# Ledger of designs, part 19: VH-VL binders against Uncharacterized protein C1F7.10

Target 1, 238 residues: Uncharacterized protein C1F7.10, of Schizosaccharomyces pombe (q09921)
Amino acid sequence: MIRILVINPNSTVQMTESVKSVLDDCTPPNVQLEYLTCPPEGPKAIECVSDGVRSAAVLMKYFEDHPPQVDAFLVSCYSDHPLVTTLRETYRKPCTGIMQASILTALSLGRKVSVVTTTKRYEPLLTDGIHAMGISDSVFAGIASTGLAPLELDSKPRAEVDALLARTALRAVNEMGADVICLGCAGMTHMAHVLEKAVGPNIPIIDGTKAGVELLASLVRMNLFTSKQGVYQAVGSD
Below, E stands for the ipSAE of ESMFold2; O stands for the ipSAE of OpenDDE; V2 stands for 0.75 times the mean of E and O plus 0.25 times the DockQ between their complexes.

## First folded at step 9 (VH-VL; framework fv_olinvacimab)

Design C4 (from B2 with light chain S93Y; at its last look DockQ between E and O 0.01; V2 from the best seeds 0.00; counts 0 for: pae O 13.0 > 2, placed apart)
Fold by OpenDDE, look of step 9:
Structure C4 (fold): chain C 238 residues (1-238), chain A 124 residues (1-124), chain B 107 residues (1-107)
Amino acid sequence: as target 1 above (238 residues)
Amino acid sequence: QMQLVQSGAEVKKPGASVKLSCKASGYTFTSYWMHWVRQAPGQRLEWMGEIDPSGGSTNYNEKFKSRVTITVDKSASTAYMELSSLRSEDTAVYYCARGGYDFWSQYLTPLDYWGQGTLVTVSS
Amino acid sequence: NFMLTQPPSVSVSPGKTARITCRGDNIGSKSVHWYQQRPGQAPVLVMYYDSDRPSGIPERFSGSNSGNTATLTISGVEAGDEADYYCQVWDSYSDHVFGTGTKVTVL
């Protein structure tokens, strides 16, 4: 059994449960998922770069005391989360974030990728992260935000949220020229159907969490590992 | 929920052939390899071979390679094992079992579900 | 050919601990699976990847693997644990290989 550790870098257990509820229904054959919530010393919710840094530090300390016994790591935060780089440096095991996984998957399906996310403040952060992957604007259509804060997704009327999601998705396609859409938040995974209905059957909607699991599983099956020459040449215990 | 149901007992003469069936239900038939394992009376389990139902790829125990053929009918979610040139030593209970994802993977899953077994008796 | 060797039998009193060994060259580098077979029944997976328990298998069952020996441990043995136990690995040259089997008798 391929064991993948799905890491929630937020210290909120409910976020882990949300991801779990989605993945448990679509786990690939011969894959077992394990879940880790960031210890309470970490941020309840990552909303900025410094939150990510703090989260990564807390989790790496955790792993010192609790050595991971899995085959791969999935960082369940839609961002250029520093934990991804740190895990790649520390371990030989494959590691990816859900953002990276979604983008790579999307590029296998189309030529103009857009990310639909919540708050507008994430637009420059995600754009920077995607550019850091070496993804050029020739294939990146940009970030489309709903303008909603993450908590508003749960507090506002369902009809209003769905309307905003639909409008944002259509903007990504009709104005930004996207032919593939990535969900820019783990919490939006259950809303994929809203986007699909809005944009029609010809636009793939990518869930980075699902994509991450499939990607990591494939890497493990191919007996691949994180390169230990170059940027990740520092080697840990595993 | 997941079940493997095998065909009934067989009595054969030496030199004959036998073809057993294993019908799968409760899971996606093409997502898992199907294995055949036999057990002679009072003996250990012996792996015979496997098949990938999705593409028909097979691997056989070298001991049986010349006499065993494993096939599938995807439409019926059924795997088959044919053993030719039967000998008295082939008298055994034959099991089908669901197994791993990829033959080349070091992360092959164990045989997690088994059929009820089929007794094959070879006697003159 | 890769071979797995098990003791032919292990006897244990109820409530005590049974340890079943599986020996193979550098077996610690492989993933070992264990199957339980009660009389007249098909095998049942009771341990996989050295120490992982399938759903429904009691915590009394545990596994370890290092060096040349894998071990299935059954604590608090019950009458229902009486069965044959087989270890199994995958080998690049021998494919799927089963151990010689161990009969566990509950006294």
Scores: ipSAE 0.005, ipTM 0.502, lowest interface PAE 13.0, mean pLDDT 90
Fold by ESMFold2, look of step 9:
Structure C4 (fold): chain C 238 residues (1-238), chain A 124 residues (1-124), chain B 107 residues (1-107)
Amino acid sequence: as target 1 above (238 residues)
Amino acid sequence: QMQLVQSGAEVKKPGASVKLSCKASGYTFTSYWMHWVRQAPGQRLEWMGEIDPSGGSTNYNEKFKSRVTITVDKSASTAYMELSSLRSEDTAVYYCARGGYDFWSQYLTPLDYWGQGTLVTVSS
Amino acid sequence: NFMLTQPPSVSVSPGKTARITCRGDNIGSKSVHWYQQRPGQAPVLVMYYDSDRPSGIPERFSGSNSGNTATLTISGVEAGDEADYYCQVWDSYSDHVFGTGTKVTVL
C-alpha cells in the first residue's frame, strides 16, 4: 500500500476538505491518502512569499515532533511553496507540489502551457514560481486570470464568474498560444468543468492535485527517491 | 441582502456575564469566519476574537482570552459571544462582522459586512 | 505589540483631496484594510488589501501602502465623506490590529 501524505500548508481546515473531495473519486489503486492541515500557528492562506516561509517553518517543527510514516509527500498549494524543497532536503521519499506536478504533466502533453486562475493577485507569484523551475517562456504562455479582485469574485453571481473564467481560458488558448491549461488553484472541480466546456475537447485541462498524486504513486512504484547527492543532502547527513 | 442582526442592548452589573447573538442571512454562513469587535465610548475599534463556523475553531485576543467564549449554531446561522466577569470598562458597543477565508476566491477577506452593534452597559 | 497610528483629524474642503495616513513598523509588508464609520453607525469597508475597492465605493477612494505608511486617499471630497476612518492590519499572520482612527471633517 502506497501511503501519500497530502499536506495543506495553510491552517484552514476547509481547504483540506476541498482537496479531499477532489481526490475521493480518483485515488489510484493500492494508494492510501493521508491528510494534514498546517497547525493553527501557520498562516490561514498562502498569499505572499512570507506566508510560504512561515508555513514551512511551522510544518517542519510539526514533523520534528510527529515523524511522518508515509511513502511520499504532496504539498497541496498552487504556489512555489518552500515546503517542497524543505521536505526533499529532509527526507529520501519523493515530494512534490501541485504547481510543479501540473507543469511537468502539461509539458508531456502540449507545447505551450498556461495557468488559469481566478484573481489577478496570483499572477506575479505564480509567474515567478514557474520560472524558478527553469521553465522558460518558450514553453510557458503565462498566467491568465479573470482580472477580478477577491471580493469582486465573491459578490458576483456564479454564472457571471463562470463566464469570466470561460473567457479567460479562451484568451489563454486563442491569444496567449496555450495548447494545454493547468488549473491555478487547489480543490475546485467546478472550475475544471467550466474550463473544459469553454475550450473544447482538444485542450487538456490539468488538475495539479490529481496529477501530483499520480506522479508520486508512479515514483514510489518505480522505487525512485529524492536525490541525496548535492542540494537535497541535509546538513549533518554525511 | 446580506444581514447580520444582533441582539438587543444589555445592562449588567460588575461580575456578571453577557451573551450576545448575531444572526446571519443572505450568504453561506459556514463560508466566512465571524469576528467580534468592540468599541468603548470615544475609543478605537478593538478585535476580540473569531470563529470558523464550519469546524467551530476559535482564536481570541489575548486580552480577552480568559473571559470570552465565541460559539456558533450552524442550523440557525447564528454566532454568539459570551463575556464573563464584566467590569465597568467593558461598557461598549459590540459588533459582529464577517471575514476570513473565502472558499470560492481562496483568499482572506477583510471585515466586509458588520452587524448593527449591541450596546452593553456595565454599571453598579 | 504592533501598533497603528493615525492622525486624530483631517480637515478638507469640498472637492479637495483628503489623505489619511496609517503608520506602523514595516506596514508595507502587511495587508491594510480601511473602514468608514459614520456617527452612531457600524463601520463600513471602503478599501482592502491596500488598494482594492469594494463594490459600491466610488473610484475617488484609493489606497497605497509602502514602507512604514499606508494611505487612504479621497479625492473630490463630498460632505457625505465626513466620518471616522480606521485602518486595520489583518492577514495570514493572524495579528488583528486597528488604527487609532481619523476624523475627517469636510469644511
Scores: ipSAE 0.075, ipTM 0.662, lowest interface PAE 7.0, mean pLDDT 88
ESMFold2 (binder alone), look of step 9: mean pLDDT 89; pTM 0.920

Design C5 (from B2 with heavy chain N59Y, light chain S94T; at its last look DockQ between E and O 0.55; V2 from the best seeds 0.00; counts 0 for: pae E 2.8 > 2)
Fold by OpenDDE, look of step 9:
Parts: sequence; structure tokens; C-alpha cells
Structure C5 (fold): chain C 238 residues (1-238), chain A 124 residues (1-124), chain B 107 residues (1-107)
Amino acid sequence: as target 1 above (238 residues)
Amino acid sequence: QMQLVQSGAEVKKPGASVKLSCKASGYTFTSYWMHWVRQAPGQRLEWMGEIDPSGGSTYYNEKFKSRVTITVDKSASTAYMELSSLRSEDTAVYYCARGGYDFWSQYLTPLDYWGQGTLVTVSS
Amino acid sequence: NFMLTQPPSVSVSPGKTARITCRGDNIGSKSVHWYQQRPGQAPVLVMYYDSDRPSGIPERFSGSNSGNTATLTISGVEAGDEADYYCQVWDSSTDHVFGTGTKVTVL
């Protein structure tokens, strides 16, 4: 049995439940998922770099007092969250974020990757995170935002929401040149289907949470570990 | 379609408590957070606290933390805000407002729907 | 404590452009929302995540956020735009914070 700890770096339990509701329905064979919500000392949301830093600090402290008994870590935040780097430094166990997992998965499937999201607000942060992976603009098509208000998903007619999603996906493909689309958040099964329908059968749509679980499971099965030579060379614990 | 309907105006004495209600309709009550915001006459909006109806988690403005209690009745799709040890400066219009988080970014959302407000007057 | 500061008032002639500023330390790193409150009414969301418009809000309304200042811009101001405007952010230390409010008067 492969044990993966899915970490919500936000202290909001509802966000953990949202992720859980999706992943529990698609857990690979011989994989057991455990979920951790950031302790209440951490931020209930991550809307800037400093929030991420605070979140990481709280969680690392938590792990000192509660040593994790798992085979891998998934950080359920679609960003270059500092917890990913810190966990890689601290432990030998494989660790990835859902953004990183989605991008790496995408690059296994195509050569031009776009991320579809809602608001433009965090596009710079996402772009920077992807560039930080060493991904150049030659393979990164950019971010396509729907412009949907977060809570408009329930207030707008479903047909209108789906139309906006479809248009955004088509923009990513037809204008931005993407041959693979990433959806970073959990709980978007329906949205993924809408995008798939819009862009056709030749464009893979990737859910970062699912990709993360599968990637980590594969790494564990291969008996691989985080490199302890170089940036993550600090003495780790298991 | 979506509505937040608040209870009626209240008149209280200093030192008393008041409990306001906010009934939600037109959306899944447990899928969004309910906030309370007040506004004294001629003053700015002031966030008091919020509750996640799904789990009952609450967050309060430190200024009110010792005097405010926010609760929900899920079966009635109703949120409540109780303010104790009332003072004259608590005279204000109190609003409930819907919030939450974005599934894409996991950012907190703005307050997109508001109740009509409830006037609470505290006077001796 | 995190604070948001707005000018107390902005006066503008019909058809002209009103700019309402919201200042806060490194506010550019935060998502800024704006609310319109007409006299005797509840606030209404008019801008979210710096520059996104809710449904029903005219294109005359736009938003920006950078550095220490967020700005709500109302072009082609109409009499109906006369209201109080509040910026709002979430801060991990102080939670939800509203600005001091700006009264927009249409002359």
C-alpha cells in the first residue's frame, strides 16, 4: 500500500473536503490517501507569497511534532508553494505540488501547455511558478482566464458558464497554440468535461490533483526519492 | 434568485444582548460562508466575522471576538449573529453577506450578496 | 494591523472620469474588491480581484492594483454613480478589511 499525504496548505477545512471529494473517487489501486488541513495557526487562504511562507512554516512545525508516516507528499495548491521545496529539503520522500505535477504530466503529452483558470489576478504568480520549473515560453503557451467570478458559477445559468469555459479552452488552443490544457484545482470534473467537449478529443485536459497522486505513486513504486545532492542536500528525516 | 433576508430592527439597552438572523435562499447554504458586517451611522463598513455553515468553523474580528457569536441553523438555511454587552457605539446597521472561496485559485471570494441590513439601536 | 485608506470624497462632473484610490502597504500583493453603496442601501459588489467585473456592472467601471495603491475608475460618470465606495481585502493577520470609504459626488 502506497500512502500519500495530501496537504491543504490552507487552514480551511472546507477546501480539504473539496479535494477529498474528488480524489476519493479516483484513487489508484494500492494507494491510500491521507489528508491534512493546515493547522489553524496558518492562513485560511493563500493569496500572496507571504501567505505561502506562513503556511509552510506552520506545517513544517506541525510535522516536527507529528512526524509524517507516509510514502509521499502532495501539496494541494496550484502554485509554486514553498512547502514543496521545504518538504523536499527535509525528507527523502517524493513530494510535488499539483501545479508541478500537472505541468510535468502535460509535457509528457504535448509541447505547448496552457493553464486555464478563472481570474487574471494570480496569472503572474502562476507564470512565475511555471518559469521557476525551468519551463520556457517555447513550451508554455500561457494562462487563459475565463473571467468568471468565483461565486458566479452558481448564480449564472449553467449553459452560460459552460460557454465561457468552452470559449476559454478554445482560446488556449486556437489562439495561444496549446496542445495540452491544465486545470489546477480539484472538484472540476464537470468543468474538465466541458473543456474536453469544446476542444475535441485530441487535446488532453489535466487535473493537477489526479496527476499529482499518479505521479507520486509511480515515483514510490519505482523506489525513487528526492535527491539529497544539491539544493535539497539538507539532512532529511523519514 | 439569491436572497439574504434579515430580521427586523432592534432596540436594546446598554449591557443587553441582541441576536440577529439572516435567512438565505436561492443557493446551497452550506457551500458558502456567511459574513456579518456592520456600519455605524456615517461610518465605514466593518467586518465582524464569518462562519462556514458546512462545518461550523468561525472567524471573528479581534475587536469583537469576546462579544460576538455567529451560528447557523442548516435546516433553516439561517445564520445568526449575537452581540453581547451592547454599548451605545454598537448602534449600527448590521449586514449579513455571502462569501466563500474560489475553487480555481482557492482565493477567498468577495461578498457578492448582501442582506437588506438590520438596524440595532443601543440607548439608555 | 492592516489598514486601507481612501480619500474621503471625490467630486466629478457628469460624463467625466472618477478615480477612487485605496492605499495599503503592498496592497498590490493582495486581491482588492470594491463595493458601491448608495444612500440607504446595502453595499453592492462592483469589482473583484482587482479588475474583474461582476455581471451587471457596466464596462465604465474598471480596476487596477499595483504597489501600494488600488484604483477604481468610473468613466462616463452618471448621476446614478453617486455613492460611497469601499475597497476591501483579505489579510492573513487581520482577516477581512474594508477601506475608509469614498463618497463620490456627481456635480
Scores: ipSAE 0.662, ipTM 0.880, lowest interface PAE 1.0, mean pLDDT 93
Fold by ESMFold2, look of step 9:
Structure C5 (fold): chain C 238 residues (1-238), chain A 124 residues (1-124), chain B 107 residues (1-107)
Amino acid sequence: as target 1 above (238 residues)
Amino acid sequence: QMQLVQSGAEVKKPGASVKLSCKASGYTFTSYWMHWVRQAPGQRLEWMGEIDPSGGSTYYNEKFKSRVTITVDKSASTAYMELSSLRSEDTAVYYCARGGYDFWSQYLTPLDYWGQGTLVTVSS
Amino acid sequence: NFMLTQPPSVSVSPGKTARITCRGDNIGSKSVHWYQQRPGQAPVLVMYYDSDRPSGIPERFSGSNSGNTATLTISGVEAGDEADYYCQVWDSSTDHVFGTGTKVTVL
């Protein structure tokens, strides 16, 4: 039985419950998921780099006091979150984030990946995060967003939001040259369904939370581990 | 139509407690957080705390944490704020305001709707 | 502790532009929200996430945020724009912080 810790790095319990409700229906065979919400002293949202740093610090302190008894770690934040590299430095066990897992999965399936999201606010941060992986624009088609502001999105009927998402996914394929799409938002099964209907059966749609769980499970089955040569070598000597 | 209707003005003596209410209507109460913000005469707005009514999770400004309690009654779509050990410095208008967490952006939302305010006067 | 400072007042002639600044250390990394408060009334949201306009707010309201300064700009100022204006951010170490407030006077 492979035990994977799914970590919500913010302290908002609703976020963890949302991810849990989606993943419980699609957990791979011989995998048990365990869920952790960042303790209450951590930030309730992650809106800038320093929030991520504070989030990671709180979680690493928590792990000092509560040593995790799991086989792998999944950071459930669609971003370049510093907890991923901090866990890799600390543990030999496999660790990834949902953004990273979605991109790696997509590039095993298609030539040009696009990320579809709702708000333009994500585009610079996601672009920077993907480039930080060493992923060039030769295989990255860019971020496609509806352009809606968050309160504007909240006020629109669901059918109108779905139509905008559908058009955005079609733009990613038809105008930006994507042949595989990643969801730029954690754990929303409805959004994947909308995009699948819009672009048809020839374009894979990648859910980063599901991809992350499956990737980590496969790494554990292969008896693979986080490199301890170089940057991720263990700290705490002397 | 959306409304946040607050309880009436209060006059209290130092050392007493006050419990204010904020009744919401015209939206799904558990889909948004409720904040409490106060404004002393001639001063800036000051955030006191918030509650997520879906699970009851609370967050407090450290300045007030030992004296403030925020609760909800989901069946009445009503939030409450209780402030204990009142001092003359607690004389202020107290607002409830709607906010939340946007799962699409994963950012906190602004305070997009406010109650009318409740004056609390603390006098000897 | 994260702090937000605004000028105490701004005077502007009708039809001209008012610029209200909000200063904070690296405020450009945060989402800035703006509230209008008329005398004796509750605050009203007029700008959020730096530059997004709520439904019902005129296009002459705009916002920007970079470095250590966020700015609310009101072009074509009208008498009805006379109010106190507060900036606000959420900071993960200090939580919700309001600015010191700016009284806009239309003369």
Scores: ipSAE 0.560, ipTM 0.841, lowest interface PAE 2.8, mean pLDDT 90
ESMFold2 (binder alone), look of step 9: mean pLDDT 91; pTM 0.938

## First folded at step 11 (VH-VL; framework fv_olinvacimab)

Design E1 (from C5 with heavy chain L111F; at its last look DockQ between E and O 0.77; V2 from the best seeds 0.00; counts 0 for: pae E 3.0 > 2)
Fold by ESMFold2, look of step 11:
Structure E1 (fold): chain C 238 residues (1-238), chain A 124 residues (1-124), chain B 107 residues (1-107)
Amino acid sequence: as target 1 above (238 residues)
Amino acid sequence: QMQLVQSGAEVKKPGASVKLSCKASGYTFTSYWMHWVRQAPGQRLEWMGEIDPSGGSTYYNEKFKSRVTITVDKSASTAYMELSSLRSEDTAVYYCARGGYDFWSQYLTPFDYWGQGTLVTVSS
Amino acid sequence: NFMLTQPPSVSVSPGKTARITCRGDNIGSKSVHWYQQRPGQAPVLVMYYDSDRPSGIPERFSGSNSGNTATLTISGVEAGDEADYYCQVWDSSTDHVFGTGTKVTVL
């Protein structure tokens, strides 16, 4: 049985429950998912670089006190979260984040990937995070957002939100040159149907949470591990 | 129409407790957090704490943590705030305000709706 | 503690522009929200995430945030804009923090 720890790096329990609801219906066979919410002293949200650093520090202290007994780690935050590289430094077992897993999966399927998200505020942070993976604009089409502010998204009729998402996905494909789309948020499976209808059957739509679980499961099945040569030279509690 | 309706003004003696209510309507109560914010006469707003009604998780301002308790009654769509060991500096208008974690933006939401406020006067 | 300071008052003539500043160390890395409070009333959200307007807030209201300063700008000021204005952030170490408040007077 492959045990994967799915980590919500913020302290908001409802975010963990949202991710669990997506994965409950699609957990691979011979995989057991364990869920961890960042302890309460950690940030309730991750809205800037320092929040991510604080989140990682709280979680690494938690792991010192509660050594994880799992085969792999998934960081469920669609960002360049420092916990991913910190876990790789600390443990030999495989570790990735949902942003990283979605991009790697997309580039196995298409030539040019776009991330579709809800607000413009995400675009600089997500772009920086993807560039930090060494992904160039030759294969990255950019971030496409609806441009709506979060309270606008909540207040608009669902049909109007769906139309904006459809137009955003079409812009990613028709104007930005994407042939594969990643969902830019954790636990957003219900949005995949809207995007699929909009762009048609020839464009893969990738849920990074599911992609992360499947990627880690495959790495464990292949008996692969986090490199301990170079920048991740550290001993963990594997 | 969305509304937050708070309980009426209270006069208390030092050392007593007060329990204020905030009844929500016009939205799904368990989908948003409820915050309590106070304002002493002529002073700035001061956040006291919050509750997520779906699971009952609470966070408190460290200043009030030993004296404040925030609870909900989900069936009545009502949040409560109890402040114990009252002292004269607790004289203020107490507001409830809606906020939370926005799953779309993945940011904490601002306080987009406020109750009318409840005056609590602490006098000997 | 993370702290937010605002000028205590701003006077502006009708039709002119009011600029209300909110200062905090590295506030540019935070999401800044703004509330309007008229005398005897509850606060009302007028700007959020630095520069987003809630439904029903006129385009005369705008916001910016960089470095150590966030600014709420009200162009074409009207008598009805006379109120106290508070900035607010969530900071992961201090939690929710409000600014000291600015009284805007329309002369």
Scores: ipSAE 0.555, ipTM 0.840, lowest interface PAE 3.0, mean pLDDT 90
Fold by OpenDDE, look of step 11:
Structure E1 (fold): chain C 238 residues (1-238), chain A 124 residues (1-124), chain B 107 residues (1-107)
Amino acid sequence: as target 1 above (238 residues)
Amino acid sequence: QMQLVQSGAEVKKPGASVKLSCKASGYTFTSYWMHWVRQAPGQRLEWMGEIDPSGGSTYYNEKFKSRVTITVDKSASTAYMELSSLRSEDTAVYYCARGGYDFWSQYLTPFDYWGQGTLVTVSS
Amino acid sequence: NFMLTQPPSVSVSPGKTARITCRGDNIGSKSVHWYQQRPGQAPVLVMYYDSDRPSGIPERFSGSNSGNTATLTISGVEAGDEADYYCQVWDSSTDHVFGTGTKVTVL
């Protein structure tokens, strides 16, 4: 049995439950998912880089006191979250974030990747995170946002929201040139379906949470581990 | 139609406790966080604390942490705020307000709905 | 402790533009929300995530946020716009923080 720890870097339990509701329905064979909510000392939200840093620090401290007994780590935050690099530095066990997993998966399927998200405010952070992966603009088509604010998802008519999602997806494909789309969130199944319907059967839509679990499972099955020769050699063994 | 209806005005003596209620309707009570915000006469809004009705998790302003308790009754879609060891400085209008968490952006949502407010007067 | 500072008052003639500032250290990195509070009433959300308008809020209301200053702009000010306005942010260290409030007077 492959044990993957799905980490919610927010101290909000509701977020963990949301992710769990999605992943539990699609857990691969011989994989057991464990879930961890950031301790209450961490931020209940991540709205900037400093929140991420704080989150990572709290979680790393937690792991010092509670050594993880898993085979891999999935950081359930669609961002270049510091916890990903910190875990890679600290442990030999494979670790990835859902953003990273989605991008890598996408690059296995196409050559022009776009990330679809809701708010425009999130675009700069996502762009920086993807560039930090070493992904050039030659393969990164950019971020396509619907322009919808979080409150609008609930206040606007469903048909209007879906129309905006569809238009955004089509923009990613027809205007930005994307041949693969990543969902810039965790656990938005409905949105995925809307996008799939809009862009047609030739454009893969990648859910980073699912991709992350599958990627990590594959790495564990291959008996692979985080490199300890380069950037991640500084701390710890496992 | 979404509404937050708060309990009526309270008059208390110093040292006493007050427990206010906020009944929610028109939305799924457990899908949003409930906040308590107060406003002393002529003063700014002041966040007191919040509760996630789904799990009961609470967060408090450090200023009030020792004296405030926020609870919910899910069956009644009602949030409560109890403030103990009342002092004259606690005289204010107390609001409940709906907030939340956006799982897409991981941002907190603003307070989009407010109760009508409850005046609490603390006087000897 | 994170703090938000607003001018105590802004006076504006009908039809003119009112600008309400909210200052905070690196506030541009945070999502700023704005609330309108008329006398004797509860606050009403009028702007969120810097520049998004809730349903029912006129296009006369707009918001911006950069650097150390967020701004709520009310064009074509009407008598009904007379109110107290509060900015608000979330900070991981202090949680939810409101500004000092600005009284907008329509002359």
Scores: ipSAE 0.450, ipTM 0.819, lowest interface PAE 1.3, mean pLDDT 93
ESMFold2 (binder alone), look of step 11: mean pLDDT 92; pTM 0.941

